# VHH binders against p49116, part 219

Target 1, 238 residues: p49116
Amino acid sequence: EGPLLSDTHVTFKLTMPSPMPEYLNVHYICESASRLLFLSMHWARSIPAFQALGQDCNTSLVRACWNELFTLGLAQCAQVMSLSTILAAIVNHLQNSIQEDKLSGDRIKQVMEHIWKLQEFCNSMAKLDIDGYEYAYLKAIVLFSPDHPGLTSTSQIEKFQEKAQMELQDYVQKTYSEDTYRLARILVRLPALRLMSSNITEELFFTGLIGNVSIDSIIPYILKMETAEYNGQITGAS

## First folded at step 13 (VHH)

Design g70 (framework vhh_brivekimig_d4)
Fold by ESMFold2-Fast, scan of step 13:
Structure g70 (fold): chain B 238 residues (1-238), chain A 121 residues (1-121)
Amino acid sequence: as target 1 above (238 residues)
Amino acid sequence: EVQLVESGGGVVQPGGSLRLSCAASGFTFSRYDMSWVRQAPGKGPEWVSSITGSGGSTLYADSVKGRFTISRDNSKNTLYLQMNSLRPEDTALYYCVKGGYLPWLKTFDISSQGTLVTVSS
């Protein structure tokens, strides 16, 4: 049987909003994050194995793992997004909110802990020098997670996850042959993705959504968007 | 050439209902996501709702969620907006637009006359 992912699935090119403002604002952050979310959904939609699971399963899987996919995307696109600058701006705003008594101390602490976890994750991926093939297969492993509550077709999902794991192993062993334990170091990073709150991610990155639409609502819409319109808007190819 | 014709607007009391229609021509209707956009007096255009080409998924602005229902009939090339529990703040010109929801859209391609909805006691 052919590979789970083709070379086209390794390409993950984020197009940032233009122009970049002199000072970061909620609209710029939200547009940047939304472009990454849509790119991540476009990536998932293009996988034949994902398509084969059917529409209802596709929606359930992505609703369960969008935060993991988004966080992997943030790590992969950290440089093009200037993610460290975005996070620093958010932290500065939150620290000013403490001084002005605009938010509860407990809530600010919770959000700061989330930002710290996100920064640690992105730093760990950068230190490991994760390449494009590795990111593609890590995204596939989290996408094809059979262990989320309420899923149907869990045996088929598990088969696709195992295929992703095997193909990642083959790639790492061939490409990084001298580093016997590289795969283990990469895979132990994945559990951290489930410790990051999807609600806090939504509040930090998606508060500027037109019409105040929730991510839970937008996901099934994105997954069922017409292909021609979707490709033109997301890839910017035409 | 793309043509969109809205109808169904009128004057209604708060709590009332209206059903808007949009007749589409000049393109393969079923292959495009469609949206409803409104413009209140003195304000810019506000996105209201979108529906995928197949009708398989819908999306609503928080301000109308639970009150409005978007639907389409691809055999008739027609888009609908069922508006219930209407409020004075729903008063606007309503436009149908070729294209779906995108979080980064700053402008809408409004090429039609729209249909006026007035909610007043």
Scores: ipSAE 0.705, ipTM 0.875, lowest interface PAE 1.3, mean pLDDT 89

Design g71 (framework vhh_brivekimig_d4)
Fold by ESMFold2-Fast, scan of step 13:
Structure g71 (fold): chain B 238 residues (1-238), chain A 121 residues (1-121)
Amino acid sequence: as target 1 above (238 residues)
Amino acid sequence: EVQLVESGGGVVQPGGSLRLSCAASGFTFSRYDMSWVRQAPGKGPEWVSSITGSGGSTLYADSVKGRFTISRDNSKNTLYLQMNSLRPEDTALYYCVKGGYLPWRHTFDISSQGTLVTVSS
């Protein structure tokens, strides 16, 4: 009963750390990324369908798809984050690491390919002018993915994914009625998200987390933290 | 009025164990994530561990992971930190704080006296 997502799930407002330093550092990048990660998990946790799956399923789903959700969030919030500036700072740091022999050539190649894929994805989404409603449903499609290894009881997840796809189709057909092929152009962008390594994303954006915690550890913590913690601590989240 | 009272600190040899307690009052304990924070002599506060309000999930600083265990008893409004395999670098005043882990939180509302842990031979 009712739509998978409500209007409140379309709102996705990232509040950046202030002020932005003259030269970007690991701590600023990590805090910015962490705010986006928390906003993304708060968004997922607020969905009634997600809640209905239960905590163990919720943890498994988000552990499997956090990188896809995070990447969609980077694309959606690219302007607010000044993502191009962050990526340029990361590239500069990597070039310095090459000169200092801190990283292997093979690893640097993998990381640079990841940055290129991320830039290409964000550029594609920007050119398509993806709106907030479309982003909300794309995030729902990747969240309710039944095909990740190790998931138990995938039938209900698949039903929620199909509902997300149906509601996205309805929205696009009504809102962009003159562009018959828009939905197809949007959906063919999604497979690229699975080509991006979560380990490389963690290395690029989450180095310097307080206490050096891992994303694998932080996910079940965020999903079970008290709702008052989100409302009292996350500025601009809704 | 929020009150937090830490206890259980002491002097132990390297490799020893201590169990810290925090008695909470003045708020609905079960509805708040809680954390342990420590401050070594001459250093700023360092986050150690957090636990969700229900006790369903925990998080640990990499420096203490596998050695420390955070837990809570909501019926007694009490937070615990079991510290095993203690090292000299664990020497600090330990504080319990209302609130959980946030990656952007660099300051903690420390209003209590804390409990002193000294690891020395």
Scores: ipSAE 0.763, ipTM 0.897, lowest interface PAE 0.9, mean pLDDT 89

Design g72 (framework vhh_brivekimig_d4)
Fold by ESMFold2-Fast, scan of step 13:
Structure g72 (fold): chain B 238 residues (1-238), chain A 121 residues (1-121)
Amino acid sequence: as target 1 above (238 residues)
Amino acid sequence: EVQLVESGGGVVQPGGSLRLSCAASGFTFSRYDMSWVRQAPGKGPEWVSSITGSGGSTLYADSVKGRFTISRDNSKNTLYLQMNSLRPEDTALYYCVKGGYLPWRSTFDISSQGTLVTVSS
């Protein structure tokens, strides 16, 4: 029984649309977010433990946790995405919508609170200087969550989550040996991911999806895409 | 080398049904996700639906969800689109294309003539 994750699972390289337009628009934001979502699903799909659970369980797991995986990806790729610029553009649009009375005040408050929570999460991860190994294991802990309703094979999922926690502990203790409480500081950040609304994430980042499809619909489709086509989209090779 | 031939279009009244077919050749059909795309008069191409190579999963544009059903028969190298509860706004040339759903796709490799669907009373 080898490690849950290999070095290949630590590599997480987002390819951005180029060039970044002078004025951010729904299309650029949606493409950037969609590339991150596809990369996140490619990452999950490549894990042997995930494959071993079977396609129905895989679909249920990702549909339950995609927002948490996506948010971790946003934090990890914040610099590559120029996330602060994207969020500033969204905030500016919302402020203009208030001025023009185009959205309800209650909805704007919900969206602004979500953006604040997202910024605080990304800032906390940046302040902790979370590295690639730590991100990989945090994503694995989130992916292998046995507590989502309707899951099958919950005992096996829990075993994989515990394996992820143990391997993260081993890594942190060896790499950051002088910081006894680093693991605790990292893990206490995870509950905040479940407080972020997947519906608001979808509204902010995926409004420009071709055909106006939902993330719940696209997830099972991506997981069952032909391997050659799926790899071509992620690697850009074929 | 890649050949796609659409058929099954026609004139129907609102609320009617049509079944479109796409005969594929020149590639290993079962190894590729496939899509239906339509182009209304004076408008650009609009993605309608996609199906994975195995047929194990499908995806639909919100405008057709619940009314259209995409399917495939890999033994016949044929893609289908069952269209029910047709509306005047469904009037378009319908094309099948090699390749699945891509969230950022703005262009489609349309090389065939398509099949015309006209919904009018």
Scores: ipSAE 0.702, ipTM 0.871, lowest interface PAE 1.2, mean pLDDT 88

Design g73 (framework vhh_brivekimig_d4)
Fold by ESMFold2-Fast, scan of step 13:
Formats: sequence, structure tokens, C-alpha cells
Structure g73 (fold): chain B 238 residues (1-238), chain A 121 residues (1-121)
Amino acid sequence: as target 1 above (238 residues)
Amino acid sequence: EVQLVESGGGVVQPGGSLRLSCAASGFTFSRYDMSWVRQAPGKGPEWVSSITGSGGSTLYADSVKGRFTISRDNSKNTLYLQMNSLRPEDTALYYCVKGGYLPWRPTFDISSQGTLVTVSS
């Protein structure tokens, strides 16, 4: 059958909240992150191969990899989000928490180490100058990961992951023919995504979700939302 | 034109139950996610719960999780909210809203009259 991803799956356009406040607060950061998370899940649910796995498998896959997809999205949309400004605001808040004894020193160290890992990842992707096609295939590779605990249909998931890897290889070899080792440099970045804690990502970016819902709770909801509702909100339509 | 009419509110004692209904017309009900939103006296609107167009998934505010159940009957164009173990802090005007949960909606498009729920001893 045809390619795993079409040109429509390469398009990944984040619309930021407007207006940007004079100083960043938890609600602005949460809305920005939530828009990216919703865009990422909408992207995943639009892939025919993903749809073919069925709703239960889709939910399990996204619950397992949402942090990897979100982090790739942060790197891809870093400029649009002014991510460096958001991270600086988070660091400033953490430093104030140390002075006020609101958090334990050990917890602050864990969170700061997570921020360092995130900054290093985003900087490495920027230095590699990853393009839209490469991001789309990297997201597909992490989405179709057959090795998460508790998954069913692992043979089909592995088949789609291999198809994503093959299509990425074909793209890179044709588009960047002079850079023999580009694919290797890109792929060695992926293991770092699994070292980042989804719990810490949730604490940093999703504190202040309306109704205090958890990411685990909203994933099955987002995946089953009406398509028109998704499209209308992403584009700002009626 | 979109019309939403809430009903089922009333006065109930703490620990009691109520079932709210919302009759929808003027749009293809099954193609839209729906939500319940409430506004307590002197407070802004608070999102309570959402349900997908098919009814295949639901979402609840942490304050009502385990006590409230959202459901829908697409054949009757009706949205429901079953409220159990009611608390005084659940006292509010309850509105049904066309549209699902979105974290970037600080306010909801409330165009109906709502139904009043009063929880008092």
C-alpha cells in the first residue's frame, strides 16, 4: 500500500494563545502546552495506519508515548512557542521556590535535571536543522513503538515502525545525499526521549489544566473527540 | 438556530441526587461533543464534564469525579448529568454547552437560561 505519511501529515502548525501576557504565568504556559499536545494527538489520529490499529491500541500507544511526542513537538515548535522564554520562567519559579522552602531540595534537583535534559534535546535538534519531513517520521517512529509494556498487536505496530524507518531513510538519502551520516545523527537522538519523566513534564507544563484533569484522563477523550471540533479549535474556526 | 434547554434542577439535601437534562435542537446533535458548565453564586463559570459526540468517551473535573456521570441519547437529542453525593459547594446554575473539553477555553459560550441546583440542609 502507499506511504505511511502523506504531505498532510508533514504539516504541523501550532497556533499560540493571544495575547501573550506581560509576564508568563502557569495558565499561559499550560494553554500553550495543551495546544501543542492537542495538535500532536490530532496529528496521530489522522494517520491511516494508526486508525487501522483500533481505538484500544491507539489509546495504549499514545498513553505510552505522549511525552516523547510532546517533547518532539516542543523542539519542532520551539521558535513559535518562544520555548526558551517559557523555560526561563519555569526556572525562575523553581529558584523562588528554593528561597521560600516550598519544595524539597531533592525534588528541585530532579526538576532542574529534567529541564537541562529538555534544553539539551531541543538544542541538539536545532543544531541538526531537522526539517518537517524528518520530524513527521521521527514522531511516527516513537508513536509506533512496539516495545512498551502492556501493548497488544505488537507485530502490526512493529511493521508500521519499520515502514516509518524505511521512509525516513529514503527521504534523508535523497534529500541530503551529500551527508552520509545524517540519518545516524538523527536516530541516536531518540533514546534521550525515553529518559525524560512524563510525570515531571506534566508538572512543568500542565499544572492549571481546566478542572485539574490528568493527562492520562484526557488522552482517550482527545482521541475520540469529533474531528470537526478538533479542526475548528486548531484553526480558530466557528 | 442552535437551542439548548436545561431542566431537572431543584433543592436537595447534602448527600442527595439529581438528574439534569438538556434538550438540544437546531444542529446535528450526534456530530458535536457536549459539556456541562456551572456557575456558583458570586463565582465565574466552572467546567464540570464533557462527552464525545458518539458517547465513546467522557471527562470530568476532579471536583466531581466519581460523583457525577455525563451521558447522552443521540436518538432524543438529549444530554444528561446524573449528580450523586451532592455537596453544598455543588450549588450553582448548570448549563449545557455545545462543544467539548478544551484547556484553552477559560469561558464557555453560555447562551441558555440554565437550571438551578441548590444543595442545602
Scores: ipSAE 0.739, ipTM 0.884, lowest interface PAE 1.0, mean pLDDT 89

Design g74 (framework vhh_brivekimig_d4)
Fold by ESMFold2-Fast, scan of step 13:
Structure g74 (fold): chain B 238 residues (1-238), chain A 121 residues (1-121)
Amino acid sequence: as target 1 above (238 residues)
Amino acid sequence: EVQLVESGGGVVQPGGSLRLSCAASGFTFSRYDMSWVRQAPGKGPEWVSSITGSGGSTLYADSVKGRFTISRDNSKNTLYLQMNSLRPEDTALYYCVKGGYLPWRGTFDISSQGTLVTVSS
């Protein structure tokens, strides 16, 4: 009993690498994206309902939805990241790669389509003026998705998703009472997240991770990391 | 005062194996993620592997994945690195460090002497 998310779960504060380099490079983009991924995963691990599912289920859920969670984080933090500048740099690099015949035309089309889908998603969220409470509940809805293959405790996951949907509805009805169709406009944006390739996200944002680790490998590690290191290095808290 | 003492290094032929140990003192070992970092002659430090405080999860650099195994014994305050199928490029001073994997610089504080691993024939 009690709300699925507390006020502490609404706070989502990304700390960017400093200083910003003269020229955007793979390392700066990768560190920025990694900070957002770590923040997103620590946000998830702090939810009591998520903790209650157990470590194996937690790992399976985040492995299945990290791209959706990360993309919502990109939209929420687009301004602090200067995401439009990062995406422009990636597009410029891709266009130069076409001229040098380093990538196949079909692969470049797939990557460009992904970037355009990402830009459209972020633009739609900005136009809807999605607030911090709405982002927190949208992240909870995608996190508690019972329909991923191989999940255990699917009935409990579904209950948490339904609770997230209900609490989002209550919030929107109370806060945006004059906009009868706001919830529908928000929820209709979520299916687009499932159409975005996690492999392309990894290529665009996580090329050059220290040790060339994969996101699939890093997820169970981050979820089981001791909290003290995270608080000192990522949140800036002591 | 945090103290880390590595041992187990030596000279081995390509394809051989070595087991490194790190004896930790001065902190609550089980409450900290731990890592192995190596430094080849003339090169900067390279992260190798990390393990969570409980030992429940591990992470490996792609260059060592499938060949190296990190483990810990919290009752003995000891970190281990089992190195199999060793290659000449694994030649380095190996350090254990307090702290886990973070994908940016400044996460690893090397304060110990390390243990030398030489792979040659």
Scores: ipSAE 0.709, ipTM 0.868, lowest interface PAE 1.1, mean pLDDT 88

Design g75 (framework vhh_brivekimig_d4)
Fold by ESMFold2-Fast, scan of step 13:
Structure g75 (fold): chain B 238 residues (1-238), chain A 121 residues (1-121)
Amino acid sequence: as target 1 above (238 residues)
Amino acid sequence: EVQLVESGGGVVQPGGSLRLSCAASGFTFSRYDMSWVRQAPGKGPEWVSSITGSGGSTLYADSVKGRFTISRDNSKNTLYLQMNSLRPEDTALYYCVKGGYLPWRQTFDISSQGTLVTVSS
């Protein structure tokens, strides 16, 4: 009946921990990443179409796509996060682990390839100058992916994904009317998100979570947590 | 005013079980996520478990996962922690706290006296 996303779903404001330390550490990186993850999950749970699928389907969808949503969030918030500085700190930590022979060569190669893919993705999005509406619809397209193994209600999920694709097309054609191929350039970036390992993302960004909880365990908790408490923590003083 | 009163602690042998209770008053209990936090002698507070306001989802520290179960009865404004397969390292004062799990929360507003759990042979 209405549009899939409203103007309120375009707003995506990340509040960073303050102050930024002189030297980046695991705790600062983890807190920054966690704030982005929570913002991304609360963004998803605010969508009426998402709510309509029911709690079990919501949990399954987010468990399947959190890494894609998180990576899109990293690209969108790269400037606010000083992402290049965070990635440089992660690389420095990894190089120290190599020198101390704490990680296998194969593992180091996998992690470095992941960082390279992430940097290439973020650079591609920056070069395309993706706007807030485009990010919102790209996040909706990955959220409403009907093709993850084990999902139920796949026909309804596909319907919402197609609606997201249609609304993105309408927006791009109207807003960037003179760039006939802009939509195609944007959409061909999405398959790269599926090639990035969620396990490696978790290792790089979520080391030091309080209680050593897993992202898989946090997701159903975030999706059902009381919104008032979350809003109080996010909108309070940094 | 927010009031939280813990009970159910005691001395138990390794492998034993205890059930802690927290009676809450002064706020709309069902609208707040709740947590259990513990503090061993000479150590800082450690988050143990959280439960959403509805009871629909729970989260556990890796150190207690599979052994502890958090639950709530919103009709009685009461939070519970069922502790099984207790270990000496579980020895601590246990506190219930208004509020859920947030990865960036470094401090816990502990305003109650807590309940002492001692695991010893």
Scores: ipSAE 0.766, ipTM 0.897, lowest interface PAE 0.9, mean pLDDT 89

Design g76 (framework vhh_brivekimig_d4)
Fold by ESMFold2-Fast, scan of step 13:
Structure g76 (fold): chain B 238 residues (1-238), chain A 121 residues (1-121)
Amino acid sequence: as target 1 above (238 residues)
Amino acid sequence: EVQLVESGGGVVQPGGSLRLSCAASGFTFSRYDMSWVRQAPGKGPEWVSSITGSGGSTLYADSVKGRFTISRDNSKNTLYLQMNSLRPEDTALYYCVKGGYLPWRETFDISSQGTLVTVSS
């Protein structure tokens, strides 16, 4: 059987809203995050193994792991997004909210802890200099997670996850042959993704979605939307 | 040339129902996600609902969720919006638009006259 991912699945190019405003606002942050979310879901849709699981399983998988995929995407696209600038703007807004007594202290603490975890994760990935192939396989390992509650076809999902792990190992051993512990250093970063709350990610990045829709409701829509429609809206081609 | 013709609007009392239709031509209807957008007097356009090209998935603005149902018949090149439990704030010109939901879309390509829905006692 062929490889889980092809070179087309390694390509992950985020198109940012242009130009960046002088002062970051909720609209710019939400649009930037939404573009990354749509890119991440269209990336998942393009994988033949993912398609083979069927639409109901696809929806359940992405609903369970979108936060992990999104966080990997934030790390991969940190430079393109100017993520550090976005996070600094969010922190500044939270500090103002504390002074105005608009949010509970417990909630602000949870959100700040989430931001610190996110910064730690992105810094660790940057320090490791994770390449495009490694990101593609890490996203595949996360996507094909058989251990989320309520999943069907868990044996097939586990098979695809194992295939992703094996292909990542083969790639790292071949490409970084002099660094015998690189794979281990990369894989020990993944458990941190499960410690980040999807609800807090939604609050930080997806406040003000048009129509006040939830990420949970958008997921099945993105997974079934016409690809030509998506491409036309991003590139202006149709 | 893309052409969209809305119909089915009218005057209804609060709690009433209306079914809007949109006849599409000039493009391969089944290959495009479609949306309903409304514009109240003196307000900008507000996205209401979207449906994928196949009809396999739908999405609704929080303000209409549970009350409105979007559907399509690709064999007739027609888009529908079933509106139940109508409220005075639903009063608007309703437009169908070629294209689905995008979180970053601020402007909708409204080229048709729309259909007027008035909810009043």
Scores: ipSAE 0.782, ipTM 0.905, lowest interface PAE 0.9, mean pLDDT 90

Design g77 (framework vhh_brivekimig_d4)
Fold by ESMFold2-Fast, scan of step 13:
Structure g77 (fold): chain B 238 residues (1-238), chain A 121 residues (1-121)
Amino acid sequence: as target 1 above (238 residues)
Amino acid sequence: EVQLVESGGGVVQPGGSLRLSCAASGFTFSRYDMSWVRQAPGKGPEWVSSITGSGGSTLYADSVKGRFTISRDNSKNTLYLQMNSLRPEDTALYYCVKGGYLPWRDTFDISSQGTLVTVSS
């Protein structure tokens, strides 16, 4: 059998709305996040191992892990997105909502804790200088997680996850041969992704989706979208 | 060259049903996601529903979810919208458009005459 990922799966290029507005608004944030979500979903679709699992398993798997994939994408594309600026705008909006008594104190605390966890995660990945190959394999490890509730026929998913882990190990040992503990430092970051609420991510980044559709409803649609139309729209091909 | 012809509109009382059709020609229908968009008098276009090229997945605006059903027959190059439990706020010109759902979509390419749906007592 060949490698789990090819060089084409390492390429992960987010095309942002251009130019960035002088004053950030909900529309810009939602569009930017949606472009990243669609890119992440189409990245997953392109993996032959993922295709081999079949449509029902594919849908269940991505519904379970989309927030982890999205968060890894935020970290990987943080510079392209100017993520720090987006998060600062969200924090400013929340601080104004506190002053206007529009949200409960408990809810604001939960949302602020989520933002701090997200910032810490992205900062840790930046400090480790995670490269494109490492991101691709981390996303694959997250995608092929056999331990989500409700999944059946998990043995093949587990084999693909193990293959992702082994290929990441091989890459890191060859590329960063003098940094003996790099792989361990990278892998211990992954559990934090499971502690971040998908509901809070949806509220922060996907408020104002056209038609007020939910992420759970969008996922099966994206997985079955005609790829050529998506590529034409997202890459700006003419 | 691309031609889209909507039909099936009419006047119906609240709670009633209508089935809209869209006949497509001039392109390979099965290779494109398709959408229904509506425009109420004096207002901009509002996305209603989308279906993938294969018909394998559908999406609905929250305002119509549970009441409307989008479907397609690729052998006939035809898109459908089954509308149940119609409300006065559903009154609009209904258009089919080439292309699916994109959350960042600014506009829809409305090139046809549409079909008028009026929900009144």
Scores: ipSAE 0.754, ipTM 0.894, lowest interface PAE 1.0, mean pLDDT 89

Design g78 (framework vhh_brivekimig_d4)
Fold by ESMFold2-Fast, scan of step 13:
Structure g78 (fold): chain B 238 residues (1-238), chain A 121 residues (1-121)
Amino acid sequence: as target 1 above (238 residues)
Amino acid sequence: EVQLVESGGGVVQPGGSLRLSCAASGFTFSRYDMSWVRQAPGKGPEWVSSITGSGGSTLYADSVKGRFTISRDNSKNTLYLQMNSLRPEDTALYYCVKGGYLPWRKSFDISSQGTLVTVSS
């Protein structure tokens, strides 16, 4: 059987809203995050191995790992998004919430800890200078996680995860042959993604969604939506 | 040319029901996600619901979830919106739109006449 990912799956081009406002607001942040979420889900649905698992399994997998895929996408697209500026704006909004006593101190602490974890993750990936092929395989490893509850065909999911791990190893050993510890340094970063709350990510990045839809409801819609309009909008926006 | 013709609107009491229809022509209906959008008097357009081309998935604005049902009949090139438990705030001109839910969509291509829904008490 051929490789798990093709060169088309390495391409990950985020089209940002234009222009960037002078002062970031929840709508700009939400639109930027939504573009990344849609890009990430269309990336996943384009993988033949993912398609082969069937629609019910696909929905369950993405509902379980969307936060990990999204966080990897934030790290990969950090410069395009000006992520540091977005996070600074979120912190500013939280400081205003403290002054207005709109949120409990405990909740604010949880959200600030989440932002610090996100910053640390993105900084570690930047320091490692993770390339497009490495990001594609890391996303595939988290996508094909067989350990989520409620999954069927877990043996097939595990097979695809192992294939992703093997292809990443082959790539890193050939491309970065002088750095014998690179693969280990990359893989040890992945457990940090599981420490990040999907509920907090949704609160920080997706509060401005049109119609106030939830990420849980949007996922099966994105996975089954017709691609022609989405591709047309992304092509026209670029 | 894309043509969309809405019908089924009317005057109804709070708690009542209406079923809207949209007859589509000029494109391959089954290959496009479709949406319902409404515009209340003096307000801008508000997205209500979307359905995938196959009808396999639907999405609803939180304000209508549990009360409205979007559906389609691809053999008849027709989109439907079943509206139950209607409220005065549902009063609006309702439009069907070619295209699905995209969170970054800044405008809806509303070229049809729409169908008026008035919920009066």
Scores: ipSAE 0.801, ipTM 0.912, lowest interface PAE 0.7, mean pLDDT 90

Design g79 (framework vhh_brivekimig_d4)
Fold by ESMFold2-Fast, scan of step 13:
Structure g79 (fold): chain B 238 residues (1-238), chain A 121 residues (1-121)
Amino acid sequence: as target 1 above (238 residues)
Amino acid sequence: EVQLVESGGGVVQPGGSLRLSCAASGFTFSRYDMSWVRQAPGKGPEWVSSITGSGGSTLYADSVKGRFTISRDNSKNTLYLQMNSLRPEDTALYYCVKGGYLPWRKVFDISSQGTLVTVSS
């Protein structure tokens, strides 16, 4: 029995649309977010433990946690995405919707609160200076969450989550040996991901999907895509 | 040499049905996701549906979901599109393309002749 993650699972390289337009629009935001989503799903499907759970469990698991994986990816790739600029553009669009009375004030408040929580989470991860190994294990911990309603094979999922937790602990203890509280400071950030609404994330980042497809429908498609089809498109070659 | 040949188009009344076929050759069909794309007169190409290489998963544009069914027979190197409850706005040349759904796809590499679907009253 080997480690849950290999060094190849630490590599997480987002290829952004180029060039960035002068004014950010829904299509650029959606393309950027979609590239991150596809990269995150490709990352998950490459894990042998994830493959071992079987396709039905894989689909259910990712449908339950995609927002948590996506948010961790936003934090990890915040710099390359210029995430602060994207969020500012979303806020400007929402302010215009308030003026045009196209959305209820209550809904706009919920969405603005969501954006604030996103910014807070990403800033906290940046301040902690989370490295690539730590992100990989945090993603594995949220991926192998046995406590989502409706999941099957929960005992095996729990074992993989515990393995991810143990390997993260081992890594942090060895790499940051002088900081005895680092692991605790990292892990207390994770519950905030469960407070992020997947419906609001979808509305903010994925309204420009070609054909107006939903994330719920796209997830099983991505997980079963032929790997050769998207290797160069999703991971990028340099 | 990749070759794709569409067939099955025709003229139907609103609410009618058609089944399109695409015969593929020149590549290992089962190893590639496939898509249907349509182009109405004077408009750009519109993605319609995709299917994974194994046929294990499908994806549909919201405009056709619940009305169209994409399928494939890898033993015959053939892609299908079952079109039900057809509407006038479904009138277009229909093309099969090698490759699946990518949200950032801005252009489609259409090299075949397509098959014409006309929905009229």
Scores: ipSAE 0.772, ipTM 0.903, lowest interface PAE 1.0, mean pLDDT 89

